VHH binders against o26223. Designs and how they scored, part 301

Target 1, 191 residues: o26223
Amino acid sequence: MKLLWTSQHIKVTVHIDGKVSKMDVLEAIKTRRSIRKYQDREVPEELIDKILDAAMCGPSAVDERPWHFIVVRNREMLEKIPEVHPYGAMVKDAPVAIIVCCDSSLEKIPGFWVQDCSIASQNILLAAHSLGLGAVWTGVYPLEDRVEGIRRLFSIPEHVIPFSVIPLGYPAENPGTRDLFDPDRIHLEKW
Below, E stands for the ipSAE of ESMFold2; O stands for the ipSAE of OpenDDE; V2 stands for 0.75 times the mean of E and O plus 0.25 times the DockQ between their complexes.

## First folded at step 19 (VHH)

Design YC18 (framework vhh_7nfr_2; at its last look DockQ between E and O 0.91; V2 from the best seeds 0.00; counts 0 for: chain humanness VH .431 < .441, pae E 3.4 > 2)
Fold by ESMFold2, look of step 19:
Formats: C-alpha cells, structure tokens, sequence
Structure YC18 (fold): chain B 191 residues (1-191), chain A 124 residues (1-124)
C-alpha cells in the first residue's frame, strides 16, 4: 500500500506543469509539434518566465548572447501581428506571443546572431512543450517586409532586429507524432 | 513584369463621388501592403491611404479621413479607393503603389512599384 493508493479521490488530480515527472529531453524533442490552435486559457507569468529562462540557456557565438524578448499579451497588439505577417494568422487566437529579437550592439561575430536567435527560439518551443503548452515559430527574419512591419508595430529600435514571433498557449489540437528520421541525410566522413 | 494599372478617374462636381480601381499583376498581391498616393498640379506627392494584406488595417491622411475608403479584393487582385464628398483640393493624379514593407510609410521611398496614375478633377 503506497501513499498514492490511500488518497481519497476519483483519479490523480494534482498537476503543476501537465506531468507528474520531468519529460525526457529526447522525448520532448521528438514529440514537439507546431501548435496553431489554443484554448481560451491564460498562460501564467511564471510559465513565461521559465520559458524565457530556458531560451537564455542556449549557446551563442563567443557567448555574445544577443537576444532580447518581447512578451505580448495585449489583445489589440496580438490581433495586429497578422496584418504585418501574412502567415501569422494564428497569433490573433493565442493568449500570448514572444518576439525573439537580436540587439546588434551585442553582436561580436557578424551574422552569427541568426544562429543564436534560432537556438533561443527552438528552446522556447521545447520549454513550452515540456510545460504542457503548444507553440509555433513564425518566421520574421530574413524577410525585410516582415522585419520592418514588426519593428514599427512594437516600436523596436533600429539596432534591434526582430527574428521570430512565437505564439503559445494550452493546445487545442493534437497533430500526433511524426517519424522524420532519414538515413539518406547522413554522410560518413564526406558528402 | 510587375504592373499596376489605375482606372476610374474623371471629372466630377464638388460633393460628388468616384471609385478608383488598381489592377495588379506579376506578383502575389495578397502578400503586399498597398497605398494610394496623389499629386496635385505643382505639388509634391502626398500619401492618401494605405491597407494591410487582408484589409484589416487601414489608415488615411488627415486631408481625406472620413471621406475616402480604401479597400482591396485579393481574389481579383484589385485595390480600390472610394472617394466621397470630393473637394476641389482633391484634384490630382492618383497613383496606386506597392509597399516595400508591411507598414504604413514614413517616407515616399518606401514604395517599390507605382502605377501610371489616373486623373481626378473636381470642378470648383
């Protein structure tokens, strides 16, 4: 007889982040899917803090850490993002979005900020998934049309480059898993 | 072969109405913000109105606000300007213009494609 067995309830009901134990990192990577439909449910600030902490744990070129993040919860602003981003329609339905930006004044090696912000963006997706949230990366950079649109919408200064917009929320869809491993993409010693 | 072709201009009395059309070809119309810009005789070009991809976000110069309506039809690849309560000061050549950026313009060099223009003349 264990303590869980003696609990008076219909089922185990206590969840903090949607799991009783930590999700394995390989499981998180393999099961994360782009989620574009969200429940009408707020995402607590504490979860956003955890996600952004994870985003900042990524490696960067010569430790330049060029990233900045804009957290958008204002409904009016979320509804305007699709008007400057033609493939960002789902953002209007998200409770929150994170804009990943590069502060070019922090750049130490020209051009590697793209890799740095890509790493931060992927970490946001994985952290959100591990917390029971769904997210999708919508591309901004390198499309100057979208870059300037987002910059002006959020009053982002000229030396800061918006890289991606990531809407997130509790998922309202389940696209399932995919098997994408392709051995033909693996080359030993040379091409 | 990107092309913008305006039509619908003409002569009208003060207080009258006109509808301008701009047929777009050679590019993916629904992926671009669009504007109307006008040039009165002896004047520089004046931005009149702009519209986002879907038409969900529009803005107008103060000189035309409340009198003009910008619209687009992404199926027909056509931009419109519905002009009501026309004044003699609205006399100009009207151009449709494609934006470089997904934003209302801050300068006139933010347009990368221009039509040939259509004349609107409001008789005083």
Amino acid sequence: as target 1 above (191 residues)
Amino acid sequence: QVQLQESGGGLVQPGGSLRLSCAASGFTFWEKWMSWVRQAPGEGREWVSGISYSGGWTDYADSVKGRFTIARDNVKNTLYLLMDSLKSDDTAVYYCARHKYSAFPETQDEFDVWGQGTQVTVSS
Scores: ipSAE 0.355, ipTM 0.736, lowest interface PAE 3.4, mean pLDDT 90
Fold by OpenDDE, look of step 19:
Parts: sequence; structure tokens; C-alpha cells
Structure YC18 (fold): chain B 191 residues (1-191), chain A 124 residues (1-124)
Amino acid sequence: as target 1 above (191 residues)
Amino acid sequence: QVQLQESGGGLVQPGGSLRLSCAASGFTFWEKWMSWVRQAPGEGREWVSGISYSGGWTDYADSVKGRFTIARDNVKNTLYLLMDSLKSDDTAVYYCARHKYSAFPETQDEFDVWGQGTQVTVSS
């Protein structure tokens, strides 16, 4: 099913806790949390489109943009993902998941695709959060057992590497915010 | 050290039942798919049954389908094979095997850890 990109700039009103929320980029980054519980509520396609748009806006090595995205809404498939991903239990409870993949044929410099797909994955998380959705990054690569599991489950060709599985939905939990700033991790001019 | 240890084998009459156990240690058991593989005398290894992390997916060789049941206890780090209606042709050494991938095996090379095996003999 080819996602029909609706070019319409849909003004998405984000309701967080019943309030219209506008997040700036720093707020989105600082307040984002992994969400593993979701409401029994469908995610509009328009939001997924916006999220995927954001996912493709990140930088990549020499602009190789090696990423592909599988959008999964099928309940049967969502329910199967936990069987091939040991930390993907929450996926079965999500209305949708995005699988981020690398097409190795698009890679221009070896090894940078991991960074590229990481950036894409993070942008998915941030975009989702900014739109009032909850998401979590479940790592697939570089663990071979997960990579092959997801590959076979979704019939992903050999030259394409599944990187992450990101379930999305309206949050049914509020983990709160964390202060993760650690000055001991900052080194000036030298280690 | 990663280890699998089978137990529960023995001598049974045709039509009898056995329960095999495989104790796993040295790794996170619930993160791995597991299988039973058997080898009869003079024969090659034959895949018998496989199970996913939580047991949501199971599969069986045609030769044992409807007679054998694979199960696991992730709290006890133990894999089981319930064998009912045993036949003489079920006589073999039964091995517990860890999957390399989160998928049912296509080849024997997709197992990365093996137990020592337990002997099952079905004879009148």
C-alpha cells in the first residue's frame, strides 16, 4: 500500500492533556519520553505523513539518504513483531509502527548509514512527541537475531537492513520529565 | 558460559509418553528462539520443533505434528518437549538448540548453541 502523500499542509492541532500545545524544538527534545502504553485510538494518516516528512529531513552522509520506512497498521503483523523482537512487546498495543530500514544500495560511504538511520529514527520520535503522540525506539540493528527476524517477517530483501521498530500512538502513560544534563560528560578543549 | 542441558530421555514402549527438558544457562533465555532437533542412528539431524520467545509461535515437523508439544518456561530458563504417542521411529538422541535468528530455522547452521543430547528409545 503506497502511502499517498497528501501535499496538503494540514494544520495539526496537538492536544496534550486536553490542551492545544505548541512545542518548540528544545521543548520537544527535553520533554520527550519513551512511551510504551497507548490509547485505543487510531493515528491519523496525516500525522504519520508529517512524522515521515520529519524523518527524511535529517542529514545523511554525503546526502545519501539511505532510509526506507515501512508503515505497519495491520493488527496481525503488529502482533507478530514481539515474537521476533524480544523488547517489542508494546508494539502489539500500538495502532501503528514504523520500521526504519537502510537500503544498502543507496549507501555512498560505508558505515554511515547507521548514523543516518539513527537521525531519522530520532526525528520520528521528536516529531511524534511534538504532535501529541507517544513513541519508543526499539533497536533492531545491530543484533543479527532481530535483524533477520524482522527481515523475514516483512519479507525485506537482503540488501535492505532493518534498523529500528518504532511503535506510535496516543499516550496512555505519562512518565514525567527527566533532567539528564551531566556536566561531567562535558570536556573543554581536551579530555 | 552458555550452556544447554537436556534431560528426561529414556526407554518407553510404543504409544508411551515422555517429557524432555532443556536447562539453559549463561544467556538471557527469553531473548532466544529455541528448537528441538533429533538424530536417529545412522541418520542425519532432523528438526523436530521450534518455539518463539513467548511461545506465541510454534512449529513442528510433519513427522511429529499432533503428537509432540513444545513449550518453555522463561522464569525457569527451561525448554520442554512433550512427546505423546511415541513410535519406534522416534528413537533418537534429542538435542536442545538455540536459534541464531528470531525465526524458524531454514538450515542447521542457524543454531549457534547445542546441548549434549538425551537418548530417547521407543521399543516394545
Scores: ipSAE 0.689, ipTM 0.859, lowest interface PAE 0.6, mean pLDDT 92
ESMFold2 (binder alone), look of step 19: mean pLDDT 83; pTM 0.845

Design YC19 (framework vhh_7nfr_2; at its last look DockQ between E and O 0.85; V2 from the best seeds 0.00; counts 0 for: chain humanness VH .440 < .441, pae E 3.6 > 2)
Fold by OpenDDE, look of step 19:
Structure YC19 (fold): chain B 191 residues (1-191), chain A 124 residues (1-124)
Amino acid sequence: as target 1 above (191 residues)
Amino acid sequence: QVQLQESGGGLVQPGGSLRLSCAASGFTFWEKWMSWVRQAPGEGREWVSGISYSGGWTDYADSVKGRFTIARDNVKNTLYLLMDSLKSDDTAVYYCARHKYSAFPETQDEFDLWGQGTQVTVSS
């Protein structure tokens, strides 16, 4: 199913606690939490499109943009992911998951694809949160057992490397906010 | 120390039953797929059975299908092989093996940790 990208700049109305809210970028970053419980509610394709659009807006080394995305909605496949990803239990409860992959043939500078796909993955999380969805980053790369598990499960070709699995859905939990600022991690001019 | 230790082997008569155990230590057991592999005298290693993290997926060699059952206890860090209706051709050293990948093995090179093995002898 080719995701028909409708170019319509749809004003994303986020319903947080029944209120329509616009979330700015700092708010999205600061209030984002990993969500592992989801409502029994489908995620509209429009939201997935917006999330994927955001995922592709991040920088990449030499603009290589090595990322590919597998959108998984099939219930059977979602239920299989936990068997090849030991920390992917929540995936079976999500209405949709995005698998972020790297096409190594698109890599221009060796090794930077990890950063590229990380940025894409984070953008997925932020975008999802800003749209009123919950998501969690479940790492696949660099663990070979997970990489190959996901590869075989989804018949991913050898030159493509699965990087992360990100389940998404409307949140069925509210873990609250965290203050993660640590001034001890800030060094001025030198270490 | 990362290790696997098999136990439960022995001498049984044809038609008998055995339960093998494999105690895992030194790693997070529930994060790994596991298999049993056996080697008969003068023969190569033969994959017998495999199991996923939670045991949701199991598979068996045709030679043991319907007779053997693989199971695991992730709390006890133990892998099991229940062997029923044993035959003389089941005589072998049985090894516990950790999967390199989260998938059933395609080759013998897909195991990255082995036990010392336990002898199973089926004889009248």
Scores: ipSAE 0.786, ipTM 0.898, lowest interface PAE 0.6, mean pLDDT 92
Fold by ESMFold2, look of step 19:
Structure YC19 (fold): chain B 191 residues (1-191), chain A 124 residues (1-124)
Amino acid sequence: as target 1 above (191 residues)
Amino acid sequence: QVQLQESGGGLVQPGGSLRLSCAASGFTFWEKWMSWVRQAPGEGREWVSGISYSGGWTDYADSVKGRFTIARDNVKNTLYLLMDSLKSDDTAVYYCARHKYSAFPETQDEFDLWGQGTQVTVSS
């Protein structure tokens, strides 16, 4: 956006770079990488709101939308996550993490909540990437020790299932893109 | 073979100290929370202390706070309990226990592996 001076009590703001960046959806999917190193820079609340809006746009089994999200910014809590999730060490270095949860009372078809929350989790990753952030999905469900550890750490009720922990922040690494297309995984008409 | 083996127990005078060790084998030790649990003669099992994966979180039963220290060495796959200022009420068999969950226990049945125990006797 470029604002020039106009009449009638408007302040003119001239920007050096007036472009609003938009990332093509296929580019976002192909270039998103797991980011485990983050700048010491806060992530604005408005970006988290956009990410969570995107998370809730995913399809779900019979539109059950079983997801809930916990936004964690408290430093003490972020530092505790690795103590209940042994492969989540990068969480302590993130400015914020999102915990994707399933409210089992919203489940309409047994077992499909896993697909539903996976879709929401992937949308978080893609939305974060499109906004210039880096993120990584750290698995919680179905590992019983992690599920219960996270549940107790965040006082999550028994009928709510923590599915994933997604730390995010402005990236401090650039692992580059990968070409993962494998034609041998494509089967025409039948297996 | 998945196993926990305690050592370091014995007879000690009131006010004395002991160091218990628990050697772990057959599983990935650094991925598990661990605890010490004790059982006095004629009593049920009492949780004494617990420790997270890295040792960054520890907690203690009120009866031992300030006197006992839990620690772990993830390179040697060993859990420790340093017991200071021992008193007769500390007389018990001390068990090393592996947590089922990555959390301090809410009930005494949240352990999925137990050692054989080591006797600690504080004799007046």
Scores: ipSAE 0.341, ipTM 0.728, lowest interface PAE 3.6, mean pLDDT 90
ESMFold2 (binder alone), look of step 19: mean pLDDT 83; pTM 0.847

Design YC2 (framework vhh_7nfr_2; at its last fold request DockQ between E and O 0.60; V2 from the best seeds 0.00; counts 0 for: pae E 3.9 > 2)
Fold by OpenDDE, fold request of step 20:
Structure YC2 (fold): chain B 191 residues (1-191), chain A 124 residues (1-124)
Amino acid sequence: as target 1 above (191 residues)
Amino acid sequence: QVQLQESGGGLVQPGGSLRLSCAASGFTFWEKWMSWVRQAPGEGREWVSGISYSGGWTDYADSVKGRFTIARDNVKNTLYLLMDSLKSDDTAVYYCAKHKYSAFPETLDEFDYWGQGTQVTVSS
């Protein structure tokens, strides 16, 4: 019995009307895309708070929760970020960006902070998407040029490590959905 | 392998002009900040000018400000230094340098690769 996985194209009907349609977790994960074009529209503080709440709900090693978040709304600073991040051009067009950082003094087990901050970053993306916003993860760590560039730009202390820059806004593009399922990447019991 | 090759140096009279070029290879040039650094005879290395990867940000040492212009062509993988109103004190070997960081250098240790340099001599 060949289970025909009918790829149900979940048509995310973006209903234009102001009601943030609630999407379930799997829908959020499957339909999330990197958004690099934004409307000329402010993001309410309430939505940022919800996104940050979600960012802090991820697991961390030994519950170390090493993450800090810089919320950037200042237009001048948003316009400067692309000068220290070669792939951060879209940040200048976003109404807000979140910089995810690690406070190394909070780290309990060496090296797991990368996983912790990754989870936080992904939760930001998923939460943003579920709230009708678009976002993209622009990697900072582990590239030294970007880490130090962001550090200096925002006067981040030495013990705090910039990890990612995530611009957010109401989407001005719809890249569609992707089917990324690859059964060849699944191994049963052993490689 | 990262390579930086300077050219355009030479002998020029005071008040003259030169254009230096640095051909870059072995890395994604447009992703990196670049600088010019010079070393005069008997002196230490001196940062001269820096440029962001997009060219949007430039900075200069006080000694060359208003006279020198740093530029880059990311399609040609080339860094330039336009030197006008040259003075005898500008005599030095000029090096092209790749930044470690996306920032203007605070120290000369913030470069990970250097060219071989090109000699600039300003003399009457």
Scores: ipSAE 0.888, ipTM 0.948, lowest interface PAE 0.5, mean pLDDT 93
Fold by ESMFold2, look of step 19:
Structure YC2 (fold): chain B 191 residues (1-191), chain A 124 residues (1-124)
Amino acid sequence: as target 1 above (191 residues)
Amino acid sequence: QVQLQESGGGLVQPGGSLRLSCAASGFTFWEKWMSWVRQAPGEGREWVSGISYSGGWTDYADSVKGRFTIARDNVKNTLYLLMDSLKSDDTAVYYCAKHKYSAFPETLDEFDYWGQGTQVTVSS
């Protein structure tokens, strides 16, 4: 008979529609990697729906929710994205891409849409990862030439700003995890 | 400084061929769309052809489709226009032009830098 003191890590259980998620939130954040190689395998519409639901769960400035999403599955269009988006070469190999946009007519606080759409974009990456998919955020905004290229390719109106292009699919590479924690980036009380 | 320098123009007989070159410097060439634009004597400028940064997407004015081929070499930072089956209406100064946007142009205001031009003359 003896008393034992055990330190136990806290695990967050996430409920979605009455079911427990397979992946712990901290695990998802720590293990997500940019994936640029994809299997020749379709991504079910149901998974895209879950990813976009997650994208819209993010906070936004004064709850303005300025985001819109274009889901691109058409092969011809996916193949054209890299020609207007020079760092998006992997998009032509992806079964699907999501374009995150800001509708500026929904802004309530000018300029915070960048943070809002960044949050939505990161949620897409995490949700995709939790569902066994790989994705990468390829930046469009604030590069004017890419913004206009994507806008014209998808007939996006002038008041809507394409922010990011996120190709995704079942991964065909495993870059492994990285330990990026840097204590020198942490400042207590002040700089 | 952005510089675009055309070469390869000259006098050619109808039905003949020419290759135009444009040496580019002062910017990241492979990240930009490029075009050829021409100006016939006494006329405004006419877009001839455009090419995406990698060369994977090209387009041509109707007047030159099937006769002209745009190409680029991103290692040598050079844009080309291969002109075949030349006719009198092709007589013009040909300009190399750098796009502002990664798109085929809707107006000539969408080019932010121009070369000095090279004369192409198709003799009667």
Scores: ipSAE 0.407, ipTM 0.772, lowest interface PAE 3.0, mean pLDDT 90
ESMFold2 (binder alone), look of step 19: mean pLDDT 82; pTM 0.829
OpenDDE, look of step 19: ipSAE 0.855; ipTM 0.931
ESMFold2, fold request of step 20: ipSAE 0.306, 0.290, 0.308; ipTM 0.700, 0.694, 0.705
ESMFold2 (binder alone), fold request of step 20: mean pLDDT 82, 82, 82; pTM 0.836, 0.835, 0.833
OpenDDE, fold request of step 20: ipSAE 0.887, 0.887; ipTM 0.948, 0.948

Design YC20 (framework vhh_7nfr_2; at its last look DockQ between E and O 0.77; V2 from the best seeds 0.00; counts 0 for: chain humanness VH .440 < .441, pae E 3.2 > 2)
Fold by OpenDDE, look of step 19:
Structure YC20 (fold): chain B 191 residues (1-191), chain A 124 residues (1-124)
Amino acid sequence: as target 1 above (191 residues)
Amino acid sequence: QVQLQESGGGLVQPGGSLRLSCAASGFTFWEKWMSWVRQAPGEGREWVSGISYSGGWTDYADSVKGRFTIARDNVKNTLYLLMDSLKSDDTAVYYCAKHKYSAFPETQDEFDHWGQGTQVTVSS
């Protein structure tokens, strides 16, 4: 099923307590939490498209854009992911997961693909949150056991590296907000 | 340091049963796939059985299917192999092996650690 990319400007509408609100970028960043419990509710394809659009808007080294995305909705496959990802238990409860991958053949500068795919993954999380969905980043790379597990499960070719698995769904939990600001991590002019 | 220690081997008669154990330490046991591999005298190593980290997936060599059962206790950091209906051709040193990958092994190179093994002898 080819995801029909609708070029429509992403109007971020978040339903908070039954109210539709727009979330600005700082609010999205500050209020985002990892969500591991999901409602028994399907995520519309339109939202996935918007999320993937956002995922592809991040910078990449020399604009290499090495990322690929596997959108998984198949219930059987979602249930299999936890068997190859020991911290992916919540994936089986999600209506959809996105697997972020790197096509190494697209890499122009060695090693930067990790940053590129990280940016893409974070954008997925932020976009999901801004759209009223919950998501969590489950790391695959650089752990060889997970990389190969996901590779074999999804028949991913050797030149493509699975990087992250991100389950998404309407949140069935509210972990609250955190203040993570730490001035001790800020150094002025020098260490 | 990763350590795997097998136990439970011994001498049994054909048709008998044994329970092997493998005590694991030095790594997070519950997040790794595990296998049993055996080596008969004069033979190469043969994969016997594998189990996913949660125990949700198991697989067996055709030679032991229906007779052996692999299991694990992630609280005790222990891998088990229940061997029923033992045959003379089951005589081997049995090794506990840690997987490199979260998948059933395709080659013997897909294990990153081995135990010292425990001898199983099936003889009348």
Scores: ipSAE 0.847, ipTM 0.927, lowest interface PAE 0.5, mean pLDDT 93
Fold by ESMFold2, look of step 19:
Structure YC20 (fold): chain B 191 residues (1-191), chain A 124 residues (1-124)
Amino acid sequence: as target 1 above (191 residues)
Amino acid sequence: QVQLQESGGGLVQPGGSLRLSCAASGFTFWEKWMSWVRQAPGEGREWVSGISYSGGWTDYADSVKGRFTIARDNVKNTLYLLMDSLKSDDTAVYYCAKHKYSAFPETQDEFDHWGQGTQVTVSS
């Protein structure tokens, strides 16, 4: 029986166990569909982190970056969203939702926050799709009754505007690919 | 155009029950939160109860909690208030009110339409 001891640095490999989609960006854009049915399966925190990182990569008017995100996993809160947001019925069945908000105190040029938050919202959808998740954008703004309902439900301050609610999860449906290219919408040089 | 018409009020003895109804027209009823609000003689208007789109979320003023039940029928476009264990302090005109927001109200300015009211009188 032979025993040999040497001094070595302890190296620990951290495994990232999320599934990473290797999807081409044009493929992601063309194949992303609104998903309203979800598996009974948790979405890992690291995937949400990647999605929100992607959300914040979008351009914004004069780099104002007015967005804030509320991550909602609490079952009771997810179940209340449809009661203030009637076209968000699927939210109660999702394992998680992201609320995209504008902090109006961060606006540097008035009125462009809608474009800014739309860009962040679309990046959430694409990033979720690339990670094997399904999501749908449910619009809150500009419907003031729903804006105020969501604000009060989540204790969002008056200067912060809830823009969209995006439920997401592993998909339990496959709506298929669409061909939506319409050359009549393209105008060269003039209308 | 928006029309709210209350009915079911009347004279009742203490401990009795009443069922108020509010017929709604001129708007998409199931898309709106609704409330009952009352006004006692010599008092301001007091929010009594509110109900969400589906009826899945309700709330009540402390003065009526456990005794009153708000409900809605989105097929018949009707709001209800079932009042049990009535007492003299419940004597008031009861109004059906349409919310501006999908939230329980913080002020009375958060209603954009009102019914004409129905009188509830609880006699000693």
Scores: ipSAE 0.381, ipTM 0.752, lowest interface PAE 3.2, mean pLDDT 90
ESMFold2 (binder alone), look of step 19: mean pLDDT 82; pTM 0.831

Design YC21 (framework vhh_7nfr_2; at its last look DockQ between E and O 0.73; V2 from the best seeds 0.00; counts 0 for: pae E 3.9 > 2)
Fold by OpenDDE, look of step 19:
Structure YC21 (fold): chain B 191 residues (1-191), chain A 124 residues (1-124)
Amino acid sequence: as target 1 above (191 residues)
Amino acid sequence: QVQLQESGGGLVQPGGSLRLSCAASGFTFWEKWMSWVRQAPGEGREWVSTISYSGGWTDYADSVKGRFTIARDNVKNTLYLLMDSLKSDDTAVYYCAKHKYSAFPETQDEFDYWGQGTQVTVSS
């Protein structure tokens, strides 16, 4: 497993007592919401593994699969992320966060890594939701101050680009569902 | 337009205290790291202190560590520098500086906007 861990490994005792939710793919997509409030409850490693498995199943340009993942459970590190990411305040309240990164050395076609990592990030969100967790995509790339902040905080090599920070946890909020269908955004045959 | 306005400087005796303020406008204040930099007469600019977005991370020059405290009020868009146990060597113009690159500052080149400065004079 090519998982990047922070150097400060704290063994967290996880209780595997959470109910795993199952939903079809359309339900997952349509009902997913950004969750920024979390219960004081640990996320089992098994669920993280499943989420990361899903993250790696997305397509990538020429199957380049440039993504790397840092799983962060260390409380001190989680609490530091908001200091380098001004919109990452909720990260300090999450039991775990996944940082999606691109290894530029794995890129086959220039520029497509953004799409690749986006797909991976979205799969993380969908998988988390389908498993009864809440998550939110906090953008890092392309904002240089965030990229560099996360890079320095986690000692990420120069050839690796932090892309997103995704806190995860059992939801402590229910924002409800949205209907986002807009027929005005659909064009038939031509614009 | 980005504006930074320092205040609170003045004449103080050695061992005294001052509180500097920097009023910020023209940008989203809480999205930027902030620093204090000072310049003594005939000297170059010297970094004094830096504070992160929420104030959860702070750093200080060795010369002021333990005596100065940087703080911020993101509701008031104001940066502060609490200066205790002032010394004659602290005499300088103190500038509020906005970070261009808001993460773990390493050099003074990371500042893109400066205030006009406020004079601090420590003298018997």
Scores: ipSAE 0.044, ipTM 0.502, lowest interface PAE 3.2, mean pLDDT 89
Fold by ESMFold2, look of step 19:
Structure YC21 (fold): chain B 191 residues (1-191), chain A 124 residues (1-124)
Amino acid sequence: as target 1 above (191 residues)
Amino acid sequence: QVQLQESGGGLVQPGGSLRLSCAASGFTFWEKWMSWVRQAPGEGREWVSTISYSGGWTDYADSVKGRFTIARDNVKNTLYLLMDSLKSDDTAVYYCAKHKYSAFPETQDEFDYWGQGTQVTVSS
């Protein structure tokens, strides 16, 4: 006789083009690719809200949560980002970009904000992918010229550090899947 | 070794035109914002114009707006200043300057390298 336990799991339901979609977390991690070409299609505000909620779920050093996010939809501003950020050329073609920033007044342990904002940035990429969007992380920090350029463009205060610019949209390319597992990178017990 | 070499200066009558060039080497030119700065006899250095690395964003000092055009060729690693409707007040040594930041300058210490300058003289 088998004893069956049925439990109610709380799951996020996403409606994409009238269909319910769910992506396993390992699948999302393994299949996410940097997407630099986007459809001429608006990204709904509700999807951006879900992505930023996911960004803020990341762990941080001593729970300091130093992150702030600037959501950029204005076409003129999106077109100016590549002028201050040389490796952000694809941003001009995106319907929206998210700038991940550190508010240094929220640091509790000096210097861990880079890890904290990296975690938030990666969560943005994974959440976007799981929602049918494509994104790419373009690095700003630690390059002084880009940091200051982005800061002045968006009137970011001196105590706030722009970390990354993440353009996103519905993908207009499919780079395919890669297998990047390399057992030579794994060391047991010692180097 | 960053090098900036200006050329194209000379003696011009009022109302005339000149094109200045600045040949750049020793750095990745297309990644850097650039400016023209001038210095009249007995005066400090005066910012003239700035251009973003792609050329998509430019600005000019009020004294030259509508008369001067900044441009760049990222293939030839060359910065240009086209000067039209020249006046006696435009007489100066014109310097090519490399930016430290990807931003319009707020102070002169935001230029980390300078050329040797080219003389422009507007005289009757």
Scores: ipSAE 0.330, ipTM 0.719, lowest interface PAE 3.9, mean pLDDT 90
ESMFold2 (binder alone), look of step 19: mean pLDDT 82; pTM 0.827

